VHH binders against Uncharacterized protein MJ0119. Designs and how they scored, part 10

Target 1, 224 residues: Uncharacterized protein MJ0119, of Methanocaldococcus jannaschii (q57583)
Amino acid sequence: MDSWNMKGSKMVDVNEITKYLPGFNCGACGYKRCDLFAEALLNKDVKLEDCPFLLRERFKENYEKLKEILKIKGKIKKEEKYIGVIDGYEADFLLKPLPNECSCRETLLIMDKKELKVGDYIRYRPLGCPIPHFAKIIDEYHGFYIIHVVGPSHRITGEKIEYKDVGIAIVVAFEGIVEGKVPEVGKTVKFIPKHCMMQKVHSGVVVQVEGKRVYIEGIDLKVF

## First folded at step 21 (VHH; from v4 with K99R)

Design x1
Fold by OpenDDE, fold request of step 22:
Structure x1 (fold): chain B 224 residues (1-224), chain A 123 residues (1-123)
Amino acid sequence: as target 1 above (224 residues)
Amino acid sequence: EVQLVESGGGLVQPGGSLRLSCAASGFTFSSYAMGWFRQAPGQEREFVALISRSGGYTDYSDSAKGRFTISRDNAKNTVYLQMNSLKPEDTGVYFCAARPGTWYYSPKEYDYWGQGTQVTVSS
């Protein structure tokens, strides 16, 4: 019963915030829609300043109103401890997908000799993970494949997607949005990808940081 | 010098079609993801479509889905936007953009921009 009321309250809050946003749905803030940005604001995933238009004189009043609303309705970030479900380890942060993307971006090293193309669907088991994964190749760069993990929900469209089985793949990098404290470049971090089915703590080295967006390399499923 | 030159814009009636082209020069075209963005009067620039460097991955804004098709010819250094079933709401200046490597939805991620081509949909 309590979960439904919380969802309703959140929706009301999103709508209220959205009214004060520019409403351009321009993607300048990284979100395709202002309502998504509003949700992110409530979650403290983004700042008002991430919308370049709110900083304009035309929206100054809206900015101030939003600031007041967020002070009241902004979820007190309880120091949410990020704990892996399987391993019980504490992670530094949760890694969420980039705005408007279905999963974090994973970069894979695939040793299978099958010809792969951007746009292909693949079945693979990450090295160190016991669960087979399904993914779409969204890009290729210097022999590495960038993928989105596609969940069973993508099967709902009834289209028989042909997956190429590529066996064991090595995850070499993650890219996503940090929920929690943003790490520094060069730091070894522990993180939980939001779409990890096991909610397992991963480790790696932060090689790039842009706002809350991070690129992590040297991925290991082992945690020290 | 890096150049992106859009063409194919114009006046069209609702339900009509246009094909935009963007000719690129001054950089290795095949190494860049390409995107189309648009700016309506009084509005901010918004995402319309993107395509990976190989052309194997494409995506669209919700408003463009089912109506627009992005494609590219790397041999011609050109990216295209086929726009069907045009609506008055599609009116605006359409911009071609280029980013080295992988694609993103955010216009901030794109390094090179064209001057834009005007698309006007009116009865």
Scores: ipSAE 0.880, ipTM 0.953, lowest interface PAE 0.5, mean pLDDT 90
Fold by ESMFold2, fold request of step 22:
Structure x1 (fold): chain B 224 residues (1-224), chain A 123 residues (1-123)
Amino acid sequence: as target 1 above (224 residues)
Amino acid sequence: EVQLVESGGGLVQPGGSLRLSCAASGFTFSSYAMGWFRQAPGQEREFVALISRSGGYTDYSDSAKGRFTISRDNAKNTVYLQMNSLKPEDTGVYFCAARPGTWYYSPKEYDYWGQGTQVTVSS
């Protein structure tokens, strides 16, 4: 077949993007190296503003060139302020579900000795939260259960689903995607899980970061 | 030394079936989530199916749902993909992938990959 248009398209690759990045390889954007961040920019997995150094006056020309190269339209986006609805406390960020998942992942310590399997639906009350939650167990690790929070009546594939009531469970970890400033590993953070019915600020310690994905342990519903 | 070796690919007529196998060695198989991904010429590797380390959670791409079944046999250190009602669009190289711990949809989350097995669906 013949081509309609003899005009070539400009090829943009990781090296061209990396050329205009600060080059510190500092990890502040959630990627260990700037070339990994450049790759994520090309894949539209991150925004230019996720590199905090591009927002500084020193790098203004670099930022504007990168916007042109990446065909980004818009001005520098200011960070959002995240306030818990119930308690009025400020969080560092919102925690959103992983791609294609219906909620952030929670890891539960369940004290009820009921026989539980991956795939089961459960009803639990998080220790420190008055609202019963409904969930599906999506994985298990050494007696901890990883779950998705679902609605109070959930039907899949036409099956009638009954929730096993496990009583109080301790939420020991959260995993999700950061909206806001991406934290560093080891940092104590305050966050609001998007699926939280009370929109309550939670705290915990970041134990893993990859891009915008974070894993937070040591969960506490008290805010200090 | 981690090894993932796919087998069971080949040429099949539309509507036919194939069973892919992936033999794993060099790690504690029951502690790993497994996935199948495929790559057509000129395309990026795409998610097909995943299975949790226990085998209790499985999920599929929209195109695979209802036609493909992932399973695992932890005694044989093997993961399978039963592919039924095959279509020409299923043609590609199928890769077995593994990661320690829980499953994810993104191929970037998987640490170990096989060399792939060709599946061709053609009259």
Scores: ipSAE 0.372, ipTM 0.742, lowest interface PAE 3.3, mean pLDDT 82

